# Designs tried in a protein design chat: VHH binders against Protein SUPPRESSOR OF NIM1 1 (SON1). Part 3

Target 1, 370 residues: Protein SUPPRESSOR OF NIM1 1 (SON1), of Arabidopsis thaliana (Mouse-ear cress) (q8ll17)
Amino acid sequence: MALPWELEEDILSRLPPISLVRFRTVSKHWNSLFNDKTFINNHLSRSRPEFIILTNSKIYSVDIIDHNNIDPTIRLHEIPTYDIHSRGTDLNRTIINTCDEFLFYNYRYWDNMTALWNPWLRQVRWIEYANQEFCVFGLGYDNSRPEKVYKILGHLFCHGKVLRDQKVVIYECASDSLRFIDRPEDDDWPITETAKRSNVSLNGNLYWFGCSNYENDEYYIRIFDFSTEDFKPFCLLPCQMSHSTDELVLAVYKGDRFSLLKQCSVTREIGVWVTKERISNDNGNGGEGVEWLKLMTLSKPNLPKLFGTVSYFIYGKTLYMCNGDDETALACIYIVREDVCKKFQIGSGNINCRHCVYTPNLLSLPLFIG

## First folded at step 16 (VHH)

Design z1 (from y5 with G56D)
Fold by OpenDDE, fold request of step 17:
Structure z1 (fold): chain B 370 residues (1-370), chain A 122 residues (1-122)
Amino acid sequence: as target 1 above (370 residues)
Amino acid sequence: EVQLVESGGGVVQPGGSLRLSCAASGFTFSSYDMSWVRQAPGKGPEWVSSISSSGDRTLYADSVKGRFTISRDNSKNTLYLQMNSLRPEDTALYYCAKETYYDEYGLHFDYSSQGTLVTVSS
């Protein structure tokens, strides 16, 4: 009995991209389906976030299966990295992040290169910067028109610290050009060493923590709009810092919202907030309009310190985190609910790994066109 | 413990030359890329130049390109910076720096707290 097409499509929309890519060779009909925008979007909406972990030698996707299980299955998949490895994968010289549906891979050694990457489709586009002083902060795009115009925000190299006198630079991907842009005087750009390192891409914009008053530990979310190429405050945080050493981490929640973690440096308690509404370009005017909801409070004694690079996503009422072990610095996955905190070491001997959260998808890389 | 000790700074006239040295200890010098960083009065640190662990590759800031030359002697655990055609804007504390890692804030270094002062004035 042949399944109704609608049912078949539904089943296929729930399969991982790696499987679907293989199926392209089996059926022309399926191949066409997997290129259909509606199917691709539906597939994305049904996909679960994964951790991408970059080691010195390999890149892994960490898939957590059975989210409702107290003891979920953690599957490690090696991502084919021929194109990436051919250019360089030194852990200490790489940044891995996301630009919405794509991985953003930046490698800086003697060459300065950035890749837009869909690992599951084995699509990668490299950008090489002629200017060796250009340091990459993040990738975004002009979203003011239907066609995305990709740009990279960065600064001229100065030090491991971004100082107030640092020049802000935009790289336009289509034209392969660098140019200086204005920096507002009333903003705390560029980022100082005391600022939190969370950098989130959403809808082509970049978001990270700003500080209006370092003496009072007053933080907010700042936006860089690639359409207007402007820095501005986006919204206030839903919480106050209890201590100057408290940790903050920002992430995308359910694809179009924000989540916020705040950990007390003393008690290790983690507050979890999410925005009530989706983040849009319209609600970023003057910091007004963003409302936060307290999702949960986690008070387990064995919670890791949210120090350094922390990646996380929330699925249901469970917090999934990737960061180094407090004692050994080994890469670990933490699964935290109100009643339990479990720690899983990823591999053996992996310390200070680069990592991010990514949702596997079937979206093809865009062309860099103006 | 990583130790970096700079020397060779001084006062020179515009157009003059200086050679800076850095004695490194506390780590395997030949295994690390090294850099020079400078900090002018009232300004933040500025990257000047980098050299690969083997010494086969070098990079320079545009502001010093063609005027400065970075080199190293791994047998002596020493880093050098030859500065020619010095300008007033080159006035700064110069630091020897061990490259560590790269992130969104740029390239990070271990460097000394002292540096060596270079003053270019007429």
Scores: ipSAE 0.472, ipTM 0.743, lowest interface PAE 1.4, mean pLDDT 88
Fold by ESMFold2, fold request of step 17:
Structure z1 (fold): chain B 370 residues (1-370), chain A 122 residues (1-122)
Amino acid sequence: as target 1 above (370 residues)
Amino acid sequence: EVQLVESGGGVVQPGGSLRLSCAASGFTFSSYDMSWVRQAPGKGPEWVSSISSSGDRTLYADSVKGRFTISRDNSKNTLYLQMNSLRPEDTALYYCAKETYYDEYGLHFDYSSQGTLVTVSS
């Protein structure tokens, strides 16, 4: 072709993954390019996050149209569920989250399976375990060596209020074996159902909120380090709770940092902080050195009152949120910045929807080799 | 209105069997996990067994494993508990319950039946 290859590659790296998958049939050159790690990583770095929304029967990816415009809008793209439904999974009871750049398809309890999923490549890797009492919290890996050793953090099913008897369990994906590990010395249970829905995955580790003093609202960010297999405090929050009912949400920012959102329950004002530096494998042991920058403060008369599970991402100076409507609990997308505050209802039947933030990509699923 | 109506209780000798039924109405039965719970006189509620909405997964309390079988027929909106090898300690009021969620404190229910008495005596 007469187009310089560097310009061709640059143009292609800006296209959606589904287009690139289809373009593999155009030439052997393009097919080879779309499997190249450098190209895949460049494409990912230029990709925008999207919301994944699970309704009762369908899964949607939500794309933002004209996000730099004064009047942005959304477009829903239905994701085929055949990849996931081949094992009989019920969407109504599914938790969807992430592990690195992959969707992590997780059943709420007592399911004997879970999965990694890249729907754009139509790849699913099922993780099946025999013990029906094993309850999955999240997936991670030992990042201390070049070969990733994947593990699942969880616990055994326990009905009743005997939290002191609860055990923390590690599932070794390669060997299909369960083992117990020590829980933290403090008295609280570290892997709650709330944490299962709200933890964030970064560099093979899981992060979520902990509380050292509920009466004083003293919260911090906790890490489970899959390399050392222990629970540690990671860092303090960059903000304080004004009221016990304030909303607090952790998210990945730019793929290698954290953002933190706080909404005052009384004024509805939203503050967003981001970490100044990327979070690295080495930085996981340097919680005292984590610095935060206040990225934005949003005070709009029509800000929604956030509740329950909130998914959000920041792109440019715009906050994108997925949450239920104040009155109806129907799934809504909110687009908020200095000059815009727009609300889009996803549909009249989307009550009790599950959602997460995901960046579509061309990364192939990993192998579990120990 | 959500309704759960159980039946099948009675008096039985040790080693005997009973089959409990629970008819459900007022909600989409096939969308919810269901449980049997029992309450012995003077004791608090004790979870007995649970079954997933599709019926493909079951869980049992240690005290009843191997003796009790939970099942469901989604076409008839009915939940069942087959109780075999009954013991005097199984004497209790048995009721079915509709699950809402599970957390670190266990299963939570929003509706339950009134209960059917099972008495195991010589």
Scores: ipSAE 0.124, ipTM 0.578, lowest interface PAE 5.2, mean pLDDT 81
Fold by ESMFold2, fold request of step 17:
Structure z1 (fold): chain B 370 residues (1-370), chain A 122 residues (1-122)
Amino acid sequence: as target 1 above (370 residues)
Amino acid sequence: EVQLVESGGGVVQPGGSLRLSCAASGFTFSSYDMSWVRQAPGKGPEWVSSISSSGDRTLYADSVKGRFTISRDNSKNTLYLQMNSLRPEDTALYYCAKETYYDEYGLHFDYSSQGTLVTVSS
């Protein structure tokens, strides 16, 4: 390929998706390029993560201005929401997370639906189910074959009953059917409300924290493997909890690894670890030798006390966090590195905002039927 | 403090109707989902029906679908249960409850008052 043409593609692959979407109308050549699978994947590999923030009625993306500057700032960009609201649903008390590179909306159980969404392509895939007692935990897929077979993990909502007597439920997206699978042999209920808000999607599977003994601080990362439909331990943590109230956050790092953030609840010190290697797509190996590296320790005197749902990502040498202010509960963005510790409050009227980390991209949503 | 006061119970013949009311105070009524729960003599509590905070969603136990209607009036801080086509099996002490959260153990009730007795007998 000639050097000028390859340079054009390299430059374009570094631009935000919204710019590329607009550029489709300028040139047929560019429109064709932005549908090329190789280009789309290269663009994704170079994209920066962003925070997505939901208020009661609006969705924003958070753009970080002057990432490398000593005085970085933020800019909010409203994402059009009419697609996700057109079903007459209420975003209050919803949970937003991801399935791979797509946004995943976990609506309230009353709404009998959920959605997969790429807002930059204006694509929504609604998943409607007939059983109004079905409570969604998360979306994944069988990754043992090239074709992805999408499934939803959840349970049935049984008022006034102890959860130990109910079964885990799988929703088959292609056939619109529910089926029960066996509960894990242990006594602990694995798909809790806390886990529903904090689980992490990678390679079609869901990962979250488990604890074998809360009094002994024996925490680990567990997996639900959508290929085998089984709950398994995945790996031990690279750190120990100092106090039961320490904050522990799992996230995807670089699209194919994990990062783990721990904040001491007393000192507010933050440690971040990352996995050394890509997470294996062979999720059936229960003896995986996952190796962690400590990426950073932050001991700044003005670090916030983290609580509840925390979203974060690492880009370059900088930690970016979204969490509620511990006095007002309003969503705040924190930008932290050795020479910077900045706090930005997001609007005075955005109480109870939900948020996640999302890497904007040009990937089309999958089809569930056919 | 949260207070829930039920009324409207009584003795009725099979096939009859009753309307239960629950007057709420001590919390912002319109912010919470509400439920009716019943307890028959010698049995544990049984969930009957739930209604969302705005009233736009309702859910019923299979045993009462089509016969019972839950409703609320947020301007009067009052929850209602219209019970039609009553059967002897509906005999129970009926409670209203303020739902707070759900978790791995199901829905949790913040307050369950003394209830109102419904007796269906010939």
Scores: ipSAE 0.013, ipTM 0.393, lowest interface PAE 7.3, mean pLDDT 78

Design z1 (from y5 with G56D)
Fold by OpenDDE, fold request of step 17:
Structure z1 (fold): chain B 370 residues (1-370), chain A 122 residues (1-122)
Amino acid sequence: as target 1 above (370 residues)
Amino acid sequence: EVQLVESGGGVVQPGGSLRLSCAASGFTFSSYDMSWVRQAPGKGPEWVSSISSSGDRTLYADSVKGRFTISRDNSKNTLYLQMNSLRPEDTALYYCAKETYYDEYGLHFDYSSQGTLVTVSS
């Protein structure tokens, strides 16, 4: 008996993109379905976050297998490097992050380029810059209108000037032009490596940690609104730094909220907070209206020491982290919950890799980004 | 110690040409990408051109493309900048710069302390 179509669609909507892409060749009907906006959105809503890891030689998407099992494992899907690594593989000059549902990749070495990328659809849109002094911070878009107008926030070389005199620049993708913009008159400049590597994209805006007082380790979340092209304080953190060396990591939670991870540098205890409500432009007025909830506390003797660039996501009651091994610096995936603590090394000899969290999806790239 | 000594600057009329040279010492010249940076009066430093360590790749600011040519002779530890069709806007102190490393703040340089002055005036 053939399954009812509704049931078939439901089943298909729960499969990973890697499988669905393969199924396109099996049925014309399925192929049409996978291009249907409603199906794509439904699929996205059911999708789980994954890690993408860039090494000098390979790109991996990390799939979590049996996530609800007592013994979860990982599966590495190699992504063809032709799409991204064809132009350069120096990870020190590479940024990988997200702009909402899409990955963006930036590489700067003689060539200066940024790509919007969906690896599962093998879609890449490249933006090349004529100005070689332009350093990319992040990709966003004007969200004040139905059409997404993509822009890139960055800065120029300082050329021996004080680092605080960093010139902030917007690249307009549609016009292929650079423009200077105003920056806030505070001491939280220049843009830091941490900000570049760990900023969060949500609804076209960029979010990262600002510091109001370095002496007191007072941090907050700052927003860059690509619609207004303004830097603003967004909200306060739900926790204080116990130690100056504590690790803080901001991430997107369930697609429209924030999570904050804090690890104590002494005890390695991890706390995770999430915003109570979805993040919107309306609740970004000086930190008013953002409420945080404690989601979990993890205290295990075998928790890894987090350092450098840390990527993580929460799914259910489980914390998934990507970070270098504290002894070998090799890239590792950690699966941690109350009853599970697993470590998986990614390949052999992969040090100083770049990684971020994304949600695999079937969304096509916009036709025009510049 | 890294030493960079520029020469070849001077006064020239609009449309004229100059060739700048930079003598490098104190490091393995052939192992580093090199650049020219200029600073006009009252303005901040501006990147002009870069050349790879081997000389196989070159980059130019839009303002000088088609007019300036960067080159190098690794056997002589010398960097060159051929400047043609000079304009008043090209008036600046020109610095030879050794590219050192790239970080979150961008590309870093070791600059000459002196520079060579190029004045384009009628």
Scores: ipSAE 0.571, ipTM 0.795, lowest interface PAE 1.1, mean pLDDT 90
Fold by ESMFold2, fold request of step 17:
Structure z1 (fold): chain B 370 residues (1-370), chain A 122 residues (1-122)
Amino acid sequence: as target 1 above (370 residues)
Amino acid sequence: EVQLVESGGGVVQPGGSLRLSCAASGFTFSSYDMSWVRQAPGKGPEWVSSISSSGDRTLYADSVKGRFTISRDNSKNTLYLQMNSLRPEDTALYYCAKETYYDEYGLHFDYSSQGTLVTVSS
């Protein structure tokens, strides 16, 4: 009995991306299918997020082994980086983040280039700019039009005691040009180094935490809207800080929503909230209607104290976290659910690690158009 | 143990030149960005120049652009600062520093040399 086309597609959509890439040579039928936009999006919707970890010279993805088992483990898979490394990019000083479903390389203030990357398709799109003083924050696009107009938000390098008036700049990817934009009226340094490492990309915009009152620890989520080119408040938090040292982490949930992780710095209890609805392209006006649901509360005796840069995702009933070790500076992976709390240290010796969450996929890199 | 040892300071007349050197040890020099910083008597530190780990990219304070040139030789683990057209206001203790991060308060360093005095006077 021959399988219906729809059942064959459903089965294939559940396979790992690396398998599908290799299967393109099996038949022209399968090769065409794996380029089909609907299939690619269905495959992405079934895919599990992974951690991407940068060392000084190499990039790894973290695969979860037996994730439904009582005793799950991890496996590191080295991602080939020759093309990225051969361009002279200093991985030791590079921040890796995302723009939509693609990896995005971001550097403090030196690199006159940045890149979008889909390592599973071995596709790289370099973005090169002449101004050595341009410091990249992140990539986004105008999502108010049928054609995505890609832009890079950043600032000019500046040093000195009185450098409070950050020079905010937009790089137009299609025209290869830089231009200044206004800062928020109440914020003379809106792009911080912390935000550069912790912002999240969704629907072409960038989101991170802001603080409206440090005395009361009143935090909120803010947005840079690439369509209007404005820094705006987005929404309030679903929780209150217990202590000023509590950890807050924002992440994309299921590709179209946010999750928020809060850890009490004293008890180490972790709460996770998710947005009820997907985040729509009505970013400026839609944020006031954001509803949150409490997804989980974790109170385990061996929960780590989170600090600095934290990456996490939720899959099934399990919380996966990547955070640096206090003692070794090595990245650690934590797997936490009701019946499990496990820690894995990545690598050995002192190495400089950066990390992010990425969902492997078969999407081709976009073309930059004006 | 990270060590940075500078040399090449001295007394010069206005319009003169000096070349500072900074020998690095205890870390992989070629993996880190480096800076020159100066401190005039009675004043706080002033960033002068930075160079990327590969040496391909350089940045300068406005006060020294066109007069100073930063360079490095990764095979010798040495950082240099060529100072031309020196002025009395360039008089300061000059030291090299290993960069860590950059934020709204500027560049930050985890290690620095002791400094070498440059005096520009008649």
Scores: ipSAE 0.057, ipTM 0.532, lowest interface PAE 6.0, mean pLDDT 80

Design z2 (from y5 with S31D G56D)
Fold by OpenDDE, fold request of step 17:
Structure z2 (fold): chain B 370 residues (1-370), chain A 122 residues (1-122)
Amino acid sequence: as target 1 above (370 residues)
Amino acid sequence: EVQLVESGGGVVQPGGSLRLSCAASGFTFSDYDMSWVRQAPGKGPEWVSSISSSGDRTLYADSVKGRFTISRDNSKNTLYLQMNSLRPEDTALYYCAKETYYDEYGLHFDYSSQGTLVTVSS
């Protein structure tokens, strides 16, 4: 008996993109379905976050297997490098992050370029800059209109000047032009490595930690609005630093909210907070309007010491983290919840990997980004 | 200690040409990418051109493309900048710069301490 179409569609909407892409060749009907906007969005809403990891030679998407099982595992899917990685392999000069549902990749050496990327559809859009002094901070878009107008926030080389004199610039993709923009007159400049590698994209805007007082370890979330091209305080954190060396990591939660991870540098205890409501330009104004909820507290003797670039996501009641091993510095995936604490090393000899969290999806890139 | 000594600057009329040289010492010259940076009066430093360690790759600022040529002789530990069709806006102190490392703030340089002055005036 053939399954009702509704049931078939429901089943398909729960499968990972890697499987669905393969199924395109099996049925024309399925192929059409996988291009349907409603299906794509439904699929996205049901998709789970994953890690993408860039090594010196390979790119991996990390699939978590058996999320709800007592013994979860990981599966590495190698992504063909000719899409992105073949253009530059020096990870010190590489940024990988997200612009909402898409990945963006930046490489700067003799070439200076950024790619908007959906690995599962094998779609790449490249932006190459004529200005070799331009360093990318993040990719976003004007969200004030239905059409996404992509822009890149960055800065120029200082050329021996005081680092605080960093010139901030915006690249407008449509006009292929760089423009200087105003920055806040505070002490939270220049843009830090942590900000560059750990900023969060949501609704076309960029979010990262600002510091109001370094002496007191007072942090907040700052926003760059690509529509207004303005830097603003967004909201306060739900917690204070217990120690100056505590680790804080901001991430997207369930596609439209924030999560905040804090690890105590002494006890290694991890706290995770999430915003109560979805993030919008209307619910955050100068630190007001955003409410946080404590989601979980993890205290295990074998929790890893987080350092450097940390990526994480929460799915259900489980914390998934990507970070270097505190002893070997090798890239590892950690799966942690009340009844589980597992570590998986990614490959052999993979140190200083670049990684971020993304949600695999079937969204096509825009035809024109510049 | 890294030493970079520029020469070849001077006064020229618009449309004229100059060739700058930079003598490098204190490091293995052939192992490093090199650059020229200039600073006009009242302005901040501006990147002009870069050349790879082997000399096989070159980059130029848009303002000097087609007019300036960067080159190097690794056997002589010397960096060159051929400047043609000079314009008044090219007036600046020109620095030889050794590329050192790349970090979150961008590319860093060791600069010469003195530079060589290029003045383009009628």
Scores: ipSAE 0.606, ipTM 0.810, lowest interface PAE 1.0, mean pLDDT 90
Fold by ESMFold2, fold request of step 17:
Formats: C-alpha cells, sequence, structure tokens
Structure z2 (fold): chain B 370 residues (1-370), chain A 122 residues (1-122)
C-alpha cells in the first residue's frame, strides 16, 4: 500500500531535475528530500536520457513534447551554465562527454584544464594540470578499492615534434601527478581523435571502437580498464560492416548496458543492437560472454545520412538522434519509430554547437580521493 | 577561396624586432585557430606559435617563448607575430596557417601562406 508521503515522493521522483531544483525553495521538507541518497538514486533510475546542446553562450536540454503522439515536438530548456561560461568556454576547444552520471569536458590538445560538471546542481569541479603537453582522453576510476580512485587517461602532444609512437599517460587526480604507462605492443597510437569524440564511459571504464583489420572491416569494442590500467579488447561487434563508410555509434543503454547503432552508408538503413545483460565489470576487468540482441531495424526513406559526431539514445521503442544536417551542417534532432520520423533543426545560420547524451540527475560531484 | 597573405619580413640585426602580419580572406576567420610556422634554409618546417579562434589562448615553441608574441584582430581578419630579441637562428621563411584538425600525426593545416623571409644577420 502507498502512504501519502510515499505517493508525494513517487510523484516528485518523476519530475525533471530543473523542477526539483526550483522546488527546493518551496519547503524545508522538499529541500531535505532532494538531498536524500535513496530519493536521488530512485529519481535517476526513472529518468530519461536527454540531449545536451552547448553553444557559445548557452547550454540547453532538449525536452520532447508529446512523446507518444504521432506528431511529437521539441522544446529547448536553458540550463544554468554561469560557472562554465565565466571561465571563457571555447567550442573549438571543447569536446563534451561523460564520466558515468556526470558531464565531463574534454579540452583540445593544448589546454591545461578539464572539468567534471552537474549543471542541474550548478556544480563544477575544475581539474587543472601544469603540463600543457598533456592531452586528455577521458576520466575514469579505479573501483577495486572501497573508494573510487579517479584518474584521467591521456597522451602527450608537443607542437612541432613528431613522436614515433603515442606516449600514454595517467593523471592521478588525488595526488596531482602524471606518469607514463605502457601502450599495447601492437598499437602505436591507441588514442585517436575519433576515439576522443566517441568513447563511452561505463562503470568507471572507457570503451570505444578498434579495428583489427581495415581491409576486412573487422571492428571490435576496446576497453581501457582504470583498475589495471590496461588497453584490452572487450568484445566483437554484433554486426558486419557493409561498407567502410558505414557509421558505427556506441552508447550506454539503460544506464548499465551498451547499445550499438550502425547505419549503412548506401541505403541509410539503421540497425540497433543492445547487450542482453548489464555490463558488470568488477575492478574494471573486462567481462566475458557479451551477448547482443537486435533491438530494431529502421528502413524509412527519409532517414538522415549520419556523419561526424552522432549522439543518440533509445527510450521505449523510439530512437532519438542528434547529428548535423548533411546540407546545412546545423544540428538536428531526429525522432524515429515505426509510426514517426521527425526532424527538428536547432538554431539557424552560423551557430556552432557541441552535443552529447546525458541523464539529468541530482548527484553531487565526487571528491577526488585516492 | 581561402587566402592567407603575409607581410612584414625583412633583414634585421641580432637583437632587433619585426612584426609579421597575415591577412585572411575566404573563410570566417574568427572560427579558426591559427598558427605561425617557419622553415630555415635546408631544414623542415618548424611550428612557432598558435592562437585560439577567440584570441584568449596562446602557445609557443620553446625556442621562441618570451621573445615572440602571437596575436589576432578578428575585426580586421588579421593574424600577427611580434618578434623581439631576434637571433641568427630565427632566420627562416615564416608562414601563417589555418588549423583544421588534430590526429595521431599531429596538428594539420588545410591552407598556408606563401611565406615571408626573415633574415637575422650582421
Amino acid sequence: as target 1 above (370 residues)
Amino acid sequence: EVQLVESGGGVVQPGGSLRLSCAASGFTFSDYDMSWVRQAPGKGPEWVSSISSSGDRTLYADSVKGRFTISRDNSKNTLYLQMNSLRPEDTALYYCAKETYYDEYGLHFDYSSQGTLVTVSS
């Protein structure tokens, strides 16, 4: 049975974080509730992923109006970004991604800082490092201890110097120290620019595509295990590449699984696969026995031709995608299911933006310990 | 069509100064990071300095830090390099370059200027 206060909490747990943040000023009870660990985790478990759009002046979250109707629409909601913009955000130098539940800003090659961010709580944790030659790949953590031990994986870059092979480094957040680690013996350059824009964070580890044989289009999913600090193969793809120009996009599904999107570059047909079981990586060691299920195949004639950076998520039976328009280059939101294929253009002329998928939440940023 | 036209080179004595300019056209200048590159006689290209699209960040090669200053004026579509305390080893052909992408082989340029010669000698 449901008591009145449990009904109130259930209703509140289904509201967007923007609303809950504003409701904190209504009563001390609600303010206390929204800091409760159980409530926060329940709210996160019920939340839909959203697109986050970063422009030079604003950050937006994309809200879908009338999800279940034949004519859904979108509405942009401005997210408070003051602290980020007060540091002079430069889109040409920003790659937005995630570390688990938090936004993570990956700066281009010669900046000396990066950031972990929860815009709904207006919390930013800047990570500044002295070495301007350090190029960030992504943030993760060693979860082999009771506490999460955060680290940043990256490599060295020096303008005007040609390196024989990539110098892979770990930045230890707690001790503010940088050290070299071994790279795979058969891979001179394990961290590519494509991987920086497309890697996926799950359970403190980073995952991205590798290619074992370009002639045969033999792609697989790689993992960097932050507990063992090792590059490893994770699993094979559930699909075959039809053409070398086909698009492959990896994403987190339901917060604890992967999805894979493949678009045939010729037919524009989209296939989506998901992992059957949750990805449970103890101590960051790569799991065995990954099984994929084909979730959907979309063959509509007006599907966009995907290119560059693609963000997507699946909610219910609907595919949501953010990608540039192939004619205008402007960012567009696509909503696709059996009875719907809608396109919404974000902004107009000369608007430069970055985007990612993020599940809005009320989790406070972690302390960096280790 | 993208064009980069440089000027300001010449002959100067050691310890002297020169200011190079690079006028840009055919693209939205304020959207792109820019670099200066030099090539000494008989040697390969050497990166000198980079500046962000907004002009708020700069980076220099160790050989020129403290002596050279890169700047830009986005209202005039112009990139500058102020070179002070010049040394004979700074003798080179200097070009400005439009940055495009970065990969495992380094920073890439899709357009560069013809170059202006700077000679530092007694």
Scores: ipSAE 0.012, ipTM 0.371, lowest interface PAE 8.6, mean pLDDT 78
Fold by OpenDDE, look of step 16:
Structure z2 (fold): chain B 370 residues (1-370), chain A 122 residues (1-122)
Amino acid sequence: as target 1 above (370 residues)
Amino acid sequence: EVQLVESGGGVVQPGGSLRLSCAASGFTFSDYDMSWVRQAPGKGPEWVSSISSSGDRTLYADSVKGRFTISRDNSKNTLYLQMNSLRPEDTALYYCAKETYYDEYGLHFDYSSQGTLVTVSS
């Protein structure tokens, strides 16, 4: 007996994109379904975040299953690298991050190319820019129009000059044009290597930490709005830095909010905050309206140090982190909740990996000119 | 241990040419981008040129662009700098440098300790 169509759709909406892609060849009806916006969105809403780990030779997708169990299962999948690693393998000059539903891969300095990528659909769009000195800070888009207009924020690299002294540039993908824009403030230092690797993309905009007063350790979130092409303060943090060496990490929470980790350098305790409301593009009137909620406090003796580049997501009441081991610098996944703190080494001893959080989806890449 | 040994320096008249060489050892040469850096008397170090690990990409300082050519032979673990149309202002100690990492302060290098002296004088 054939399953009712509604049930069939429900079942299909729960399968990973890689499986669904295979099913496209089985049925024309399924193929049409997988291109349906409603289905795609429904599927996305049911998808779980994963870690993408970039090594010198391989790219891995890390899927954590059975998250409600005391002992979650970690599935490691190798992603074919033929499309992405063709340009270089020097991780020190490579960025992998997200632009909403897509991954972007950037190989810096020499090739200076950016790829927009959906690994599960095996779709890659390369963005090539003629200026070899253009270094990428982040990818976003103008969201003021129905159509997304993709842009890259960056700077023109100059040997012998610090980043703050380098010119800030916008690359418009559709027109293949570079434009200079002004740096907002001298104290902002937005285009640092740390910021490049730790910025968060949401709704086409970029967010990262700024400091208003280094003496008082007053930090806040800054935004670059790709629609207006402006740098501005966005919102205050929910916590004060107790020590100058405390660590902060920003991430997207549930697709449309922010989460914040703060680790005390003394106690190693991790506070977890999330925004109460979704972050909207209209909040352009300054983050004065952003409210934070403390979700949980984690105090385990074996918590990792949030030093360096940390990727994380919160699923349910569990914190999942990807970071280097404190002693060996090997890439590890940490699973932390009130009653659990587990560490899993990823791969066969990879050091200095790049990683990000990504939610698998069926969204096709936009068409680019350039 | 990373070892870089430069050669080919000397005294040349303005408008003359020199070819510098650098023998590299102690690391996988073909895996690293390489650079030439120079230091003139009384001045700080100045980046001159860079070449990608594969040799397919090159960059030059504006001061030497069109006059200098960087190249490499990975089979010989050797870096080269062809210097044409030399000027007195090119006078400097030239260092072969292995590129290491990039941060807020710029590109970092492992240098040789010796360098090779290039003197351009009439």
Scores: ipSAE 0.213, ipTM 0.589, lowest interface PAE 2.6, mean pLDDT 86

